# VH-VL binders against Vacuolar protein sorting-associated protein 28 homolog 1 (VPS28-1): the designs that were tried, part 4

Target 1, 209 residues: Vacuolar protein sorting-associated protein 28 homolog 1 (VPS28-1), of Arabidopsis thaliana (Mouse-ear cress) (o65421)
Amino acid sequence: MEVKLWNDKREREMYENFAELYAIIKATEKLEKAYIRDLISPSEYETECQKLIVHFKTLSASLKDMVPNIERFAETYKMDCSAAVYRLVTSGVPATVEHRAAASASTSSSASVVAECVQNFITSMDSLKLNMVAVDQVYPLLSDLSASLNKLSILPPDFEGKIKMKEWLLRLSKMGASDELTEQQARQLHFDLESSYNSFMAALPNAGN

## First folded at step 5 (VH-VL; framework fv_ontamalimab)

Design s37 (from O1d with heavy chain E55R)
Fold by ESMFold2-Fast, scan of step 5:
Structure s37 (fold): chain C 209 residues (1-209), chain A 122 residues (1-122), chain B 112 residues (1-112)
Amino acid sequence: as target 1 above (209 residues)
Amino acid sequence: QVQLVQSGAEVKKPGASVKVSCKASGYKFTSYGINWVRQAPGQGLEWMGWISAYRGNTNYAQKVQGRVTMTADTSTSTAYMDLRSLRSDDTAVYYCARDRGWLQFYYGMDVWGQGTTVTVSS
Amino acid sequence: DIVMTQTPLSLSVTPGQPASISCKSSQSLLHSDGKTYLYWYLQKPGQPPQLLIYEVSNRFSGVPDRFSGSGSGTDFTLKISRVEAEDVGIYYCMQSIQLPLTFGQGTKVEIK
């Protein structure tokens, strides 16, 4: 009986935490869309977004043994919250802070290219997380990413991410359109994308401020 | 509370196959992947592979690729490792171990089974 | 494959004295999610491995506070502040950032 009572308490706590996580993701998606549509000021957006990010980090840390993969949580509960997932998991800072950092790196045209690169990294990683691992699903995303990285003059020609994406495109080009990446290949591609993304962000000027 | 209970010791001839079971209890089986790790007598730990109890996806160590199959039966909360074409150097204690985290590629193991001794001799 | 190297391979400790085990990885274990996927396990004689420390410095449930983990990147340390008889066994570090999962060669801890 004590075991059943303990399990009931644990289960209730889990559901409450899942509901809170769900609410934070939904609220962040709404806030991101409001900001993109100019319905909220940059300062108001930044203040509210910082609060959501802090709450998310605290809750995510407490749930790390139950929900280590937030993208999979969003997928499992059929949340249409890609902007929130990017903000909370990938970026970790409000769009205003991210845009300010990117803008300090270059002119408006370069900032546009940086944004394009970020979007292509996130879209490619999200495809793998959503189990969209067929060549005809993955190849166009990596092709777009590779093209956007090549537009950015701040990155040297031998930038690791450029080399890795080119190698993956070559591998995929030898496969049929409906062929699927194995679990090992998908894991390695995801690792390569995250590694390349980190190197990309580190290469941006003033990344530490 | 959380437990992994493995099947008993096996003695096999070279060329035979062995199937080790790992029955989970005390947690939601589909929330955690299962790793298989072996230890030859007097040697260290060697990772054999992993299976997602949620998705059924597997990943096998290169040394046993082509000879191993890992499966998971959600209805009985039991994971299996089937190793074929046994060689004397497959003699080891085989452990199953639960991923520490839910639905993830990278998490290490927290709960381990008691081990199954597999002896391959002629 | 990521290579995990432990030092020392064996140590004999007087009861109540501290012990320290080093683990080095051939590449960084830091993931883009901010976590470092380094684990410490203890295998007592005749038993399966048991988790001591996860993600560098977090003690697993039921693990005494005399055990502590530290480190970053490629260099990690497990410390036992006061070794007790029940701490005898083989200690392994493990990385899970990349498949295959790989273990250090093990450090045997014995009471002097």
Scores: ipSAE 0.000, ipTM 0.421, lowest interface PAE 19.2, mean pLDDT 81

Design s38 (from O1d with heavy chain A53P)
Fold by ESMFold2-Fast, scan of step 5:
Structure s38 (fold): chain C 209 residues (1-209), chain A 122 residues (1-122), chain B 112 residues (1-112)
Amino acid sequence: as target 1 above (209 residues)
Amino acid sequence: QVQLVQSGAEVKKPGASVKVSCKASGYKFTSYGINWVRQAPGQGLEWMGWISPYEGNTNYAQKVQGRVTMTADTSTSTAYMDLRSLRSDDTAVYYCARDRGWLQFYYGMDVWGQGTTVTVSS
Amino acid sequence: DIVMTQTPLSLSVTPGQPASISCKSSQSLLHSDGKTYLYWYLQKPGQPPQLLIYEVSNRFSGVPDRFSGSGSGTDFTLKISRVEAEDVGIYYCMQSIQLPLTFGQGTKVEIK
C-alpha cells in the first residue's frame, strides 16, 4: 500500500533527524569548550557556532511534536552538554556575539569604570605629591590603576598609559618593599601619570564635563 | 495491539540475582522508552529506572544504583532488568512500562506488563 | 527527590456519588516548555497500573469522561463525577519533571 510505504519513509527521515539533533548538540558542546579554552579563534568559533544554531533551529522545529523538550532529550541520552543546551536553547546566539553585546552595553554604561580610572590616576599622583614614595605605598596604587584601565574596552590594548603603568609595575617589582623612589624616579612617574591621564581623558569620545 | 509480556515468577535467596524479561509486540520497539517499576506487598509504586532501546542509554534510581542493569535486545524486542545482591526488601512485583508517545521519553507510561513476582526469602 | 503526597489515603464512596483525590508535590512540576509533568494512574485489584490522565488534565484514550484532572504548580486534583463499581482500586499520582520518577503513596477507593 502507498500509505504504508510513505509512513516507512517518513519514519526513517525522523530517525535521521533524531540522530542529527544528537550530533548537533554534541558538536556544539565541543565547540563551546574549545572556545572557552582558547583552542579556536573567536572568528572561527562564531562562524561554526552560527551554522550549528541555524541547523538546530530548523531541526528542533521539525521535531517539536516528538521532542518538545530538548533538555529532557539531553538528559535521556546522558549527553552532559549543559554548555550546548544553554547556547542552542537559552541564548540562541554565539558566545562572541553575546559577549560583544555585553561589552557594548558596558561601554555605553562605562561612567563608573571611567570614574574608577580617574580616581586611581588622582590617588597615584597625590601619593607622589605627599611624598609617599616607598615601593609598598606606590605599587598597590599603580596596580589598581592598571587593573581599572584594563576594564575599559574603549581603550586599545596598546594604549600608551597601559604600557607605561605595566613598565613601572615591572620596575618596582625588582625593588624591595621598603625601598623608596629617588627624586628623579618620582618626578618621572608623576610625569608619566600626568601624561597618561591627559591621553586617557582625550581618548574618551563625547565625554561629558 | 500493543502489548508487554513479562517472564514468570521467581523465588530467590538473599544474595542471589534475578533477571526479568519484558517482550514488546505491536509497536516499533526502538521508538519508546521502557520503565521498570516495582511494588512491595501492600505498598505503593517505586520507580527503578529506564532504558532507551534506540541507544541503550539507562537511568537508574539511586536506591538500586550499582545493583541493577537494564538492557534491551532489539532483535527480539525484549527489555531486561537484572537485579543483583538481592535482599528481603527487594521482594516485590516488578513491572515494565512503556513511555507514552513516539520518541517522547518520560511523558508518562501508557502500556504496562502484567508484572513479575520476585520473592526473596531464606 | 520530589515528594508526592496524596490525600486522603482511603475513600469509601456510594455508587453514583463523586470522589476527589488531592496530590501535592514538594516542587513545581511546571517545566520551561510550558508543560506540567503530572500523571494519574489507577491500579485495579490484581492488575498492573493503567494510565488515566497525562499532563494534569488530558484523558488517556479509552478513559471515561467521568474522570477529570486539574491543578497547577504543586497542587493537583483527580475527580470522578460518578463513581462506579469498576472504579475500585488504588489511585496514584506521579511526577516526571525530574529523575527519579516519584509516585504518591496511593489512595484506595472502595464502594460502600
Scores: ipSAE 0.000, ipTM 0.444, lowest interface PAE 14.5, mean pLDDT 82

Design s39 (from O1d with heavy chain N57D)
Fold by ESMFold2-Fast, scan of step 5:
Structure s39 (fold): chain C 209 residues (1-209), chain A 122 residues (1-122), chain B 112 residues (1-112)
Amino acid sequence: as target 1 above (209 residues)
Amino acid sequence: QVQLVQSGAEVKKPGASVKVSCKASGYKFTSYGINWVRQAPGQGLEWMGWISAYEGDTNYAQKVQGRVTMTADTSTSTAYMDLRSLRSDDTAVYYCARDRGWLQFYYGMDVWGQGTTVTVSS
Amino acid sequence: DIVMTQTPLSLSVTPGQPASISCKSSQSLLHSDGKTYLYWYLQKPGQPPQLLIYEVSNRFSGVPDRFSGSGSGTDFTLKISRVEAEDVGIYYCMQSIQLPLTFGQGTKVEIK
């Protein structure tokens, strides 16, 4: 009996993932608009938005061959979801997190660097949560984070996060590119990232207020 | 085996509307988009728009925006193009064509219908 | 709109000889995904267009290997290594990088 290639198990999963991508983009656009209109609390918005961002990152990676360009996907379906595309693709963090980080900086240059630092912290932590623990996956993320932290003059020279990230980069540089972090190493790195992120946010004016 | 079969020729008066059908067979209708392209007598090809058979989302060419509606009926695997307020310069052969890309456009058209001649004359 | 310009507009070929058609776009057709969204179609007399080449150089299913596409950016060429009687018709290039989808003016190929 003939079997259609697009109807095998892998094709069905890709089709389902494609439908899910469409749904996530639509849901994110609605959530962004609800937040802008004060129809949802900042706390509720942040929780729901973070879930959508994490799900989007996993899904977009699996659809890379089918949907290499999310903006073109949105254009194809005339989704008019520019807020969602910004949030999911450009920002990678909820508006509340981005605005809280920006509010800690009184100049536009500081605000953009603070947003960059927040993005790099979140991306690094998410990578570990998704078990993307190969050295060649982790090293670029920590390198970007370290570089962004070093741009930010508002942080003290001995900021713990700067020291911890340099220590990790040195440790990883002694490993092979395809080597993976052990479960213990990944857990320790996640702890160091979370601790450093909390210290980073605490060092910024109005953080958590 | 993959085929797009269009409805028959139409003769219309200026100001009338025409609805051309395009029945798909031999593939999963909802997995591919349908393009509409027209060709005036002795002229080149002009793209009119695209519809997703999956979600029904459309993109129309600016020149026909506001006068055209594209729809897809998944129960009959049939796409439709409804063009309103017909003018003499709408006289053309209208083609439907399957987009080569899976669930999105921008991948070109691979399978074409036989064409539907629409003549608008007073 | 992206403008597609074909040269020549008409070509008369002795059977078995090669033919070459040029297509130039007003903007680059290279996408950030690494693909170039340029296509070649043949419309035989009284028939709908048929796809010959997709994404610059890939022959569509059933297209004879005497047809080849090449080019990059804004300059593209369709070549027929040995023109046969069934190759008579009008050839169109098309871009799909940007809406609206646009076609060249067409190149009429006929046998001497």
Scores: ipSAE 0.000, ipTM 0.458, lowest interface PAE 13.0, mean pLDDT 82

Design s41 (from O1d with heavy chain S52N)
Fold by ESMFold2-Fast, scan of step 5:
Formats: structure tokens, C-alpha cells, sequence
Structure s41 (fold): chain C 209 residues (1-209), chain A 122 residues (1-122), chain B 112 residues (1-112)
């Protein structure tokens, strides 16, 4: 009885998550093709593509255990979406950002690092939303985020997000592995992550020409 | 603790069918795929097929396609492999194994059942 | 079908000495997603296979650090830095880049 209704809700939620992933991949493919064919302006493309990439990263992080390989997901559903898979999985940044990065030989390889940074921001924020607030759960995520931000040459050494993440890692390093962040600390960290992520995204379009 | 527990040994005559069960516990059954792998006496491992526990979608090895049916019962968290028209060369230990991937996109078997011996003899 | 070839087919190792097993695939196991779909399993006598290494070099949970995987493309190696009595069994490599999943023929590791 109650178990049956609970299973129906769980199954519906699962289906909706997979339908959303499918929709994002399809939408990204159409957007990539529109840009390649000059049917959309570079600025409109970049804005819409960034939204799709961010949404994709959030959904992928939440589905990581069930869908560890997005390219295989596309193959399973017989999606003809090679441009979308490249953009979402391989590049991680809009073509316009990738092209600006190519204006510097040292920044052309940063597209994958940008994707890594975006994924690490989203994974860290999602961890806090799911109340995974033990130091041994949070520290590795912030460590990965800090490391990825430091790989990205377009961000200055004094980028506020780099400083904030290092400060948090230092604080957490003084706590025991099984200690948990207080509600106040978790809220502050989440705010710092969102603020840093917004600044990070704002910095990307201005990195090149 | 994540476990897969299989049904007991079977002895069958040529032409018969066998249905092996694989009961999952300790994890969300519908979030993982189940692989079936067999091993003939003194031989290596042979992949038989895979099933998505949530959707029921299957992929079978060509060698057994047409003779095998894999199913999953979400109410009991149990996967089944039904092999028909048994031949002497179907004599093997049959294993079920959990796939970390889902819907055919990543196949890495991390938890294995204890195995079910199926002997086909006249 | 991708063919997986292991060498050697058998190893007799003195306890505490290292062991190395090679696995070669007939096609590259590198996917366009950047991942290499190569796995190592150990089957101890009378037991089911157990996962040792996933995606070339990642040690599965609970696997001792004496086990390590390396390689790329079509050539892969599993190394055991100090073989112990509990490591006796048959080692298999496996690919999952395309169906059907295929295993190497196995390498039997015994203690001298």
C-alpha cells in the first residue's frame, strides 16, 4: 500500500531526471548546430550555452552514481548528438569562450580545466544541499575545486574564489575528519561557493579578445 | 552490506531449461544493472548479457541470443536468467554481477554473486 | 568482438616477490570521453571473481595498495609489488568499451 505509492513517486522522479538529461543533450546539439550555421548571434549562443552547461553539470553530478558515462547514455538512447557531447563532456565551455581562449596558446588547453572548475563548484554546492557536511566529505571536494582553480591561468592569483577556498581548507584542516560543519558554517560555505562561482563565470567571457 | 545471493545448483537434461535467481540486498536495486557471466569447468569467463533493473532493458551475447531471457523483479530485488534448449556445452557456473553503470553506458562489475552450478548431462 | 590476450598464462612466485601480468586488446580501449574501459579481476579458488582495478589504474575499495594497474590504448599491466599467499588465483582483464564484454584467457598465479 504505502510502499507502492512511495515506489511510484521514486520511479517518476527517476524518469524525470533521465528525461531532463536527454532534453539538455538535445537542446545543446540544436544550439551548437545553430551557432555553426550562423543562425544565432555569438552573444546569444554564449549566454544560452553557458546555461545548458551549468544545468548539465548540476544534473550530471546528482546522477553520477547512476550515469557515470554521458557518451554511453547518448548511445543507449540512440541520440545523434556528437556536437552536444563534445560541448558538455569534452570542452565544458561555449565555443565562443573556447575560441577566445585559443587566441592565447597557453589558454587553448584551459577549456577542459574550466569544465573541471564548473563541475567541482556544482558538486561542492550539491554536497551541502544534501547535508553531507562532515569534514571528510567536504574537504576533498573543496581540495579538488581549489586545485582546479589553480590550474586556470586566466584567473589571477588573487581571485576571491581562490582565496576563499584556501581559507576554508585551512579551517577544515584544523577539525577532525568526522566533525561536522555547523548550520552556520555550512550556510556560509554555500554562500561563498555561490559567490565564487558567479564571479568565476563572469570572468570567463572576459579572458580572451 | 551489498550482496548478491544466487539460487542453488541445478542438474538438467539436454533440451531442458534452467532459471537462475540473483537476490540483491544492501543497495538501491533499480539504480544498477546486472550482468550475467558463466564459466565452464576449467575455462575462462564468458559474458552472457546484461539487464537494467529499473527499465528491464536487456542486451544478450550473440552466442545465447534466442535461448536466453533476463528479467528483474523490483518488488523482491531479484534478477533472473532463464536459459532454454540446454546443451552439454552450457555446463558452467553462472554468476550475476552488479554493474556500476546504468542503461548500457558503463560496464564495470563490482559485486558478484556466489555462483550457481548448472550441469547438463544425459 | 574485441580479443583480450594475457601473458603469461601462469606464474609461480616466491612469497614477497613481485609479479607482473600483461593484457593486450585487439582494439584501443580509449573512449572519446577520455576514459579507458579496462578492468582487472581476481578469482580465488572456489570463489567468484572480485574487482581489483577499474578504468586501468583505479584500485577498488578494500584492495591492498600492493596491487597497481597501468597502461594505455591496447597495452595494460597489472603489478603486485609483494605477492602473498592470499593472492593465489586466476587474474582476468576485461574490456567494456563495446559489447560483448570480453575477458582475457586468465593468468594463474601460484606460490612456489
Amino acid sequence: as target 1 above (209 residues)
Amino acid sequence: QVQLVQSGAEVKKPGASVKVSCKASGYKFTSYGINWVRQAPGQGLEWMGWINAYEGNTNYAQKVQGRVTMTADTSTSTAYMDLRSLRSDDTAVYYCARDRGWLQFYYGMDVWGQGTTVTVSS
Amino acid sequence: DIVMTQTPLSLSVTPGQPASISCKSSQSLLHSDGKTYLYWYLQKPGQPPQLLIYEVSNRFSGVPDRFSGSGSGTDFTLKISRVEAEDVGIYYCMQSIQLPLTFGQGTKVEIK
Scores: ipSAE 0.000, ipTM 0.418, lowest interface PAE 19.1, mean pLDDT 81

Design s45 (from O1d with light chain S32Y)
Fold by ESMFold2-Fast, scan of step 5:
Structure s45 (fold): chain C 209 residues (1-209), chain A 122 residues (1-122), chain B 112 residues (1-112)
Amino acid sequence: as target 1 above (209 residues)
Amino acid sequence: QVQLVQSGAEVKKPGASVKVSCKASGYKFTSYGINWVRQAPGQGLEWMGWISAYEGNTNYAQKVQGRVTMTADTSTSTAYMDLRSLRSDDTAVYYCARDRGWLQFYYGMDVWGQGTTVTVSS
Amino acid sequence: DIVMTQTPLSLSVTPGQPASISCKSSQSLLHYDGKTYLYWYLQKPGQPPQLLIYEVSNRFSGVPDRFSGSGSGTDFTLKISRVEAEDVGIYYCMQSIQLPLTFGQGTKVEIK
């Protein structure tokens, strides 16, 4: 049986490291949202994001035995930081670098559409996290996402994300503009968006790094 | 209906490996994680680890760390647990169970597979 | 590891009478998000465990209202207001605030 004493220097250091990890994830989420909303330049975003990624990599390595899973840490502390988790854990590079790599892997005619799809996924997921769940808030975002996905020839017509977004748009079209998604509907929509985003990124050449 | 269906019983010799499958149906496989829990004859429940079907990241219990690998095949909606260097004390019923949570995971279980009996004897 | 201790280890109940099971954790299961990560499972003979109660007091879908959970911090109780034959099995509490997930040793409920 292990006894843990919260007055120990080790426990204090652990608490400080946990607080620092929390702060990095929150800062990254805020930075991702600022970039998506065009509140910060691509150059300024890339510089600040790279600093956060480097700091995160160092800290997460040192906390590996205590925090082996960053996704659980974010969920456990109710951080609502899906964009940050994607950036820090899944991607490992700033959005500007990721988008540049995607553009280089694709023809110039599809590069802008790929960037548009990524932006529309992140914006839609962020709106749900900010509890913007009224039909007139959600519908335009899903409409934009659906339209951008339909522009990409590399995605088959039966791509799951295309089908799910169309189904949600049909469902929402039967509701009033000021009606709100139920908590269950909002959760299901977020599931569908995250799953579709993952599949979308996996379908791109050199996607998801 | 949400279901997890596991592979059949296995009898192995000490030092062998076993790979148990867990096929999901009735829900979006990638939206939930899968836990693995075992139960030795007449004993309680012991958590083995889990995997995110979304990202494939894993977390294993220390007792089996280094001997276990958990994987998920999204094309077949099937999770796997591969346990190597089997010992007699690995004799147990092995269960897969879906996480209650979404986004990432909660580390709580709601839907369980029927169990797979693994017997390790010489 | 968080240690989960159940009492009693076994109990025999006359049909229609109440039953109570206690679960104590070696540290608080209350998280800063306001949730308490304690669960109750029932394993009927020859079956996998089934979820009864999540986050201390919430009944899982399909669970009869004769089952109730209560408690806070480190001390938790599962109550069955009127035990029926189908309630026979082994009851486990579980914590999910910290890895590894840990279970109590189980409480066997039998009919007299």
Scores: ipSAE 0.000, ipTM 0.423, lowest interface PAE 18.1, mean pLDDT 81

Design s46 (from O1d with light chain H31E K35Y)
Fold by ESMFold2-Fast, scan of step 5:
Structure s46 (fold): chain C 209 residues (1-209), chain A 122 residues (1-122), chain B 112 residues (1-112)
Amino acid sequence: as target 1 above (209 residues)
Amino acid sequence: QVQLVQSGAEVKKPGASVKVSCKASGYKFTSYGINWVRQAPGQGLEWMGWISAYEGNTNYAQKVQGRVTMTADTSTSTAYMDLRSLRSDDTAVYYCARDRGWLQFYYGMDVWGQGTTVTVSS
Amino acid sequence: DIVMTQTPLSLSVTPGQPASISCKSSQSLLESDGYTYLYWYLQKPGQPPQLLIYEVSNRFSGVPDRFSGSGSGTDFTLKISRVEAEDVGIYYCMQSIQLPLTFGQGTKVEIK
């Protein structure tokens, strides 16, 4: 009986810790997106992100016997939190700290380029979600994304995302600046951006390739 | 004590289906995932897939994808592996094994069933 | 798929003497969380496999201290300091860093 009662209490504590881990990952994803969308300052982002990273490190260490692999945890619960997983697991520091460290090296630093690619993916996807679909709104975002992907040596020239972005830029270049993407075009572009972003994240070191 | 007890041996014709059961006792069934691993006569171990006893989520090995279904009945603490369109190369001892990780995180197997011999012959 | 390669495939050991089994993976088993997802199992004749070592070097509950695991990245070793009659069987390494889970081909240990 005592052993059974102890196991039930441990299970309840584990469930609570799982819920907390889920919440931290979701909160980090929202914070990453808010920063990239310029909804918070770099200073505010860094402070809040560092708090989440510290909390995550403490919680993941306490859960290591049950959840040694955070990427599998996120996959198991269909969290769709690629930015958070990168930040918490791969990077371990806020984007501002990562960028500052990269800036202290040459401008061709891969860490800076990775941060630039992530920012451009999320900004482009969020633009479409907010129905900002005019060519003069979308083209600059895809142009920046395409340029940043081309700077990253780890991605081959025929990486599907690079090809898709170039094709969209070509298509948009044939339209007027004030023309808007149709609902079908916007949905297809969003799908292409999401699939390319997922492939991009999977191609990064320590992304589970 | 923690134990997994499997159903008895089966002899099947090519094209038939087999459903192996794995009854858990001595622990909270829903807190652990169940792996299925097979071993052809005189050969090594081959992973077939895994199921979460909590949520019922599954992941299957490519070689058996489309022919296998893994299920878990929480009311009886029993996991099942249903393999269809049997071929002679499916002849093996099939083991269920509890995952060491909680739910379904693939952290290795700690408690194993005794095995179920499945023979597929013409 | 990650390929696990064991050497030797067979060992005949005098009781009380040491035994060593090597396991090599086709890619690193070190995950970004700092863990290395490598396990060792023993299958005694007519029995299911039993867990010996998890995450490279941790002995599972009830496993005698004569068993030890070591290694990093792609190169791993299981050592038995003094082989006893009850240690006879086939030893398998396994990785769980990537699906599908894959096993080495096995190393048969027998007493001379």
Scores: ipSAE 0.000, ipTM 0.428, lowest interface PAE 16.8, mean pLDDT 81

Design s5 (from O1d with heavy chain F105S)
Fold by ESMFold2-Fast, scan of step 5:
Structure s5 (fold): chain C 209 residues (1-209), chain A 122 residues (1-122), chain B 112 residues (1-112)
Amino acid sequence: as target 1 above (209 residues)
Amino acid sequence: QVQLVQSGAEVKKPGASVKVSCKASGYKFTSYGINWVRQAPGQGLEWMGWISAYEGNTNYAQKVQGRVTMTADTSTSTAYMDLRSLRSDDTAVYYCARDRGWLQSYYGMDVWGQGTTVTVSS
Amino acid sequence: DIVMTQTPLSLSVTPGQPASISCKSSQSLLHSDGKTYLYWYLQKPGQPPQLLIYEVSNRFSGVPDRFSGSGSGTDFTLKISRVEAEDVGIYYCMQSIQLPLTFGQGTKVEIK
């Protein structure tokens, strides 16, 4: 009886997650089209798009074993959502962020590096929200983030986020791979990530200003 | 405050046409579709059609296909329904109603206009 | 076209008593996105319809908690736990899974 109850619950959860993935892709396509046609403000677009990207990354991680390829998922369900697939899978950042990154592009900073930084911030914050707090889960994400931030010439060497990430990497390097962050440490890391992300976004030029 | 305000009552002869307006306020007009639903005296609700204020796409109920045109003017945030070759059985209260959400792909309605009475008589 | 059938067509309810309205669709209202596109509306005398319940069971903003929706596939129910005088009107179910949008014939709720 318990085995059947567990299977029924798992099937229901998987079905709900698949339905949610489908909904996020459709919602993102509609949002992208609204932005392209100037039907939504850049600020409203960025806020809503960022929420969809974060939700997508969290959901994709939970569905990784069943849905390894999002492009195939969209094809299987006959979704005509090429703008959403680009945004969620290829870009990983709102169009407004790409526009700001393009405006700041030089020989030592580019839209792709800015997108890499934003994606690494989002992924790191998502891991904490999913309670993936073991050192061997967190360290690689912060390492990737720190490396991507160091590629941007527009960020000064004393940029708070660079300092904070290096401090966390040093702390984690003194722990065992299977050790877990305490609830207080996880909360502090999330706060530091969010604060650093906000400062990072503020450092990017305003495209069209 | 989200609101849809419709034009006033119309009395028409058979064979005439009527154009009902629906002015939106309190939200971004182009982000939501507009449905048109009518109700004959003492009868139930009948869907007439839908227009995307975003894409301009329309879809009309078979019963009025060929006699109805729905349009949206983004500069005034106003939707219109033009019904031609009026018959006595077109006598009804006509409502406009907003799609529930801009992320909603299928046309459930949340906010409704107050209705426009159209009477077709000789 | 999807046909929506409501039962009963009329209900006379003593104040404070529960009321239940059934809605049956000629085909499933479950979409591939996992949502079921079934809505409940109330039309009070002389007023436009107002949304009560969206997607089977979600109460719309400002709707009292005495209203609840349930069901799946083709069979749906709207329940009012304790009918009040302000609940008088005609109740309609509606599907939006495909065009044309179709409504049930309506259920008139009156106070006895």
Scores: ipSAE 0.000, ipTM 0.416, lowest interface PAE 17.6, mean pLDDT 82

Design s50 (from O1d with heavy chain Q104E, light chain K35R)
Fold by ESMFold2-Fast, scan of step 5:
Structure s50 (fold): chain C 209 residues (1-209), chain A 122 residues (1-122), chain B 112 residues (1-112)
Amino acid sequence: as target 1 above (209 residues)
Amino acid sequence: QVQLVQSGAEVKKPGASVKVSCKASGYKFTSYGINWVRQAPGQGLEWMGWISAYEGNTNYAQKVQGRVTMTADTSTSTAYMDLRSLRSDDTAVYYCARDRGWLEFYYGMDVWGQGTTVTVSS
Amino acid sequence: DIVMTQTPLSLSVTPGQPASISCKSSQSLLHSDGRTYLYWYLQKPGQPPQLLIYEVSNRFSGVPDRFSGSGSGTDFTLKISRVEAEDVGIYYCMQSIQLPLTFGQGTKVEIK
């Protein structure tokens, strides 16, 4: 009986997660179409799209063993959501961010590297929000973020985000792998990540310059 | 306790048909797909096709397309592979294997049946 | 169809010594979802295949840590750090990024 109750609870959670994944993909498709049709402002689109991408990344990671292929999930459920799949799976960043990255391509930054930086910022911030604060959970994320920021020649060597991430990596390197950030440390890191992310976005040229 | 149990060995004449069964236990049958893979004597592994236990959707290898039918009976948690117009080169051990993923995903096979030897000879 | 090519086709190994098997695909196995759909199977004599490694480098449940997978794109390697008698059999790589699912031709591992 106990085994059956555990299986029922797991199955219910699975179906609820599948329904939420379906809803996120559908919502993203509608948002992409609204943006393409100029029915929503670039600022409003970017804010909403960013939220959907964060939710998608969190949910897809938790469903990794059941749904390693999101394109196949969309195909299986006949979703006809090619714009959403591109945005969530292929791009990983809002169209507005992708367009700014494309506009700066002539200055030696590439859309893919900018997307990588944005993904690493979002993943790091989301990890802290979900209380994944052990050093061995946080360090790899900040390491990836730092490495991706260093690939962008458009960002100066003294870019605040580069300095802040390097400082945090140094602090974390002095701790044990299983040690956890204190609540105060986690809040400070989240603040530093948010501040650095905003500065990063501001450093990207706008489309039409 | 997750297990796939296949039907026994078959000896058939050229032109006949064979239907191999694969009974699942220890997991929710409709949550996984079933692959069929064969192995001719002394040869490597050859994928035959796949079926969703949930929707009944199938995808068959081109080499057997038109001669094979895969079905799943959710009431008995049993998958079937029916291969028609048998030729001598269909002589092989036929395996069913559970897709590691859920609901029609081709993630790779994690649990295999014991195999069913099918011999096509005159 | 994606063609999977394994080298070598046969290996004779003294117990406790390492073994390495290469697998090459005719096209990249990296999907747009960021995952690489490459798997390693072991078929022991008289038995069905068993999953060893999924998605390039992840050990399946119960697989000893002496088995490791690595690689990216089109080039993959399975390593056994110290071969045991129970590791004798035929090793297959497989791709599942595209239908039909295709296997390498197999690598026979035997004890010297």
Scores: ipSAE 0.000, ipTM 0.420, lowest interface PAE 18.3, mean pLDDT 82

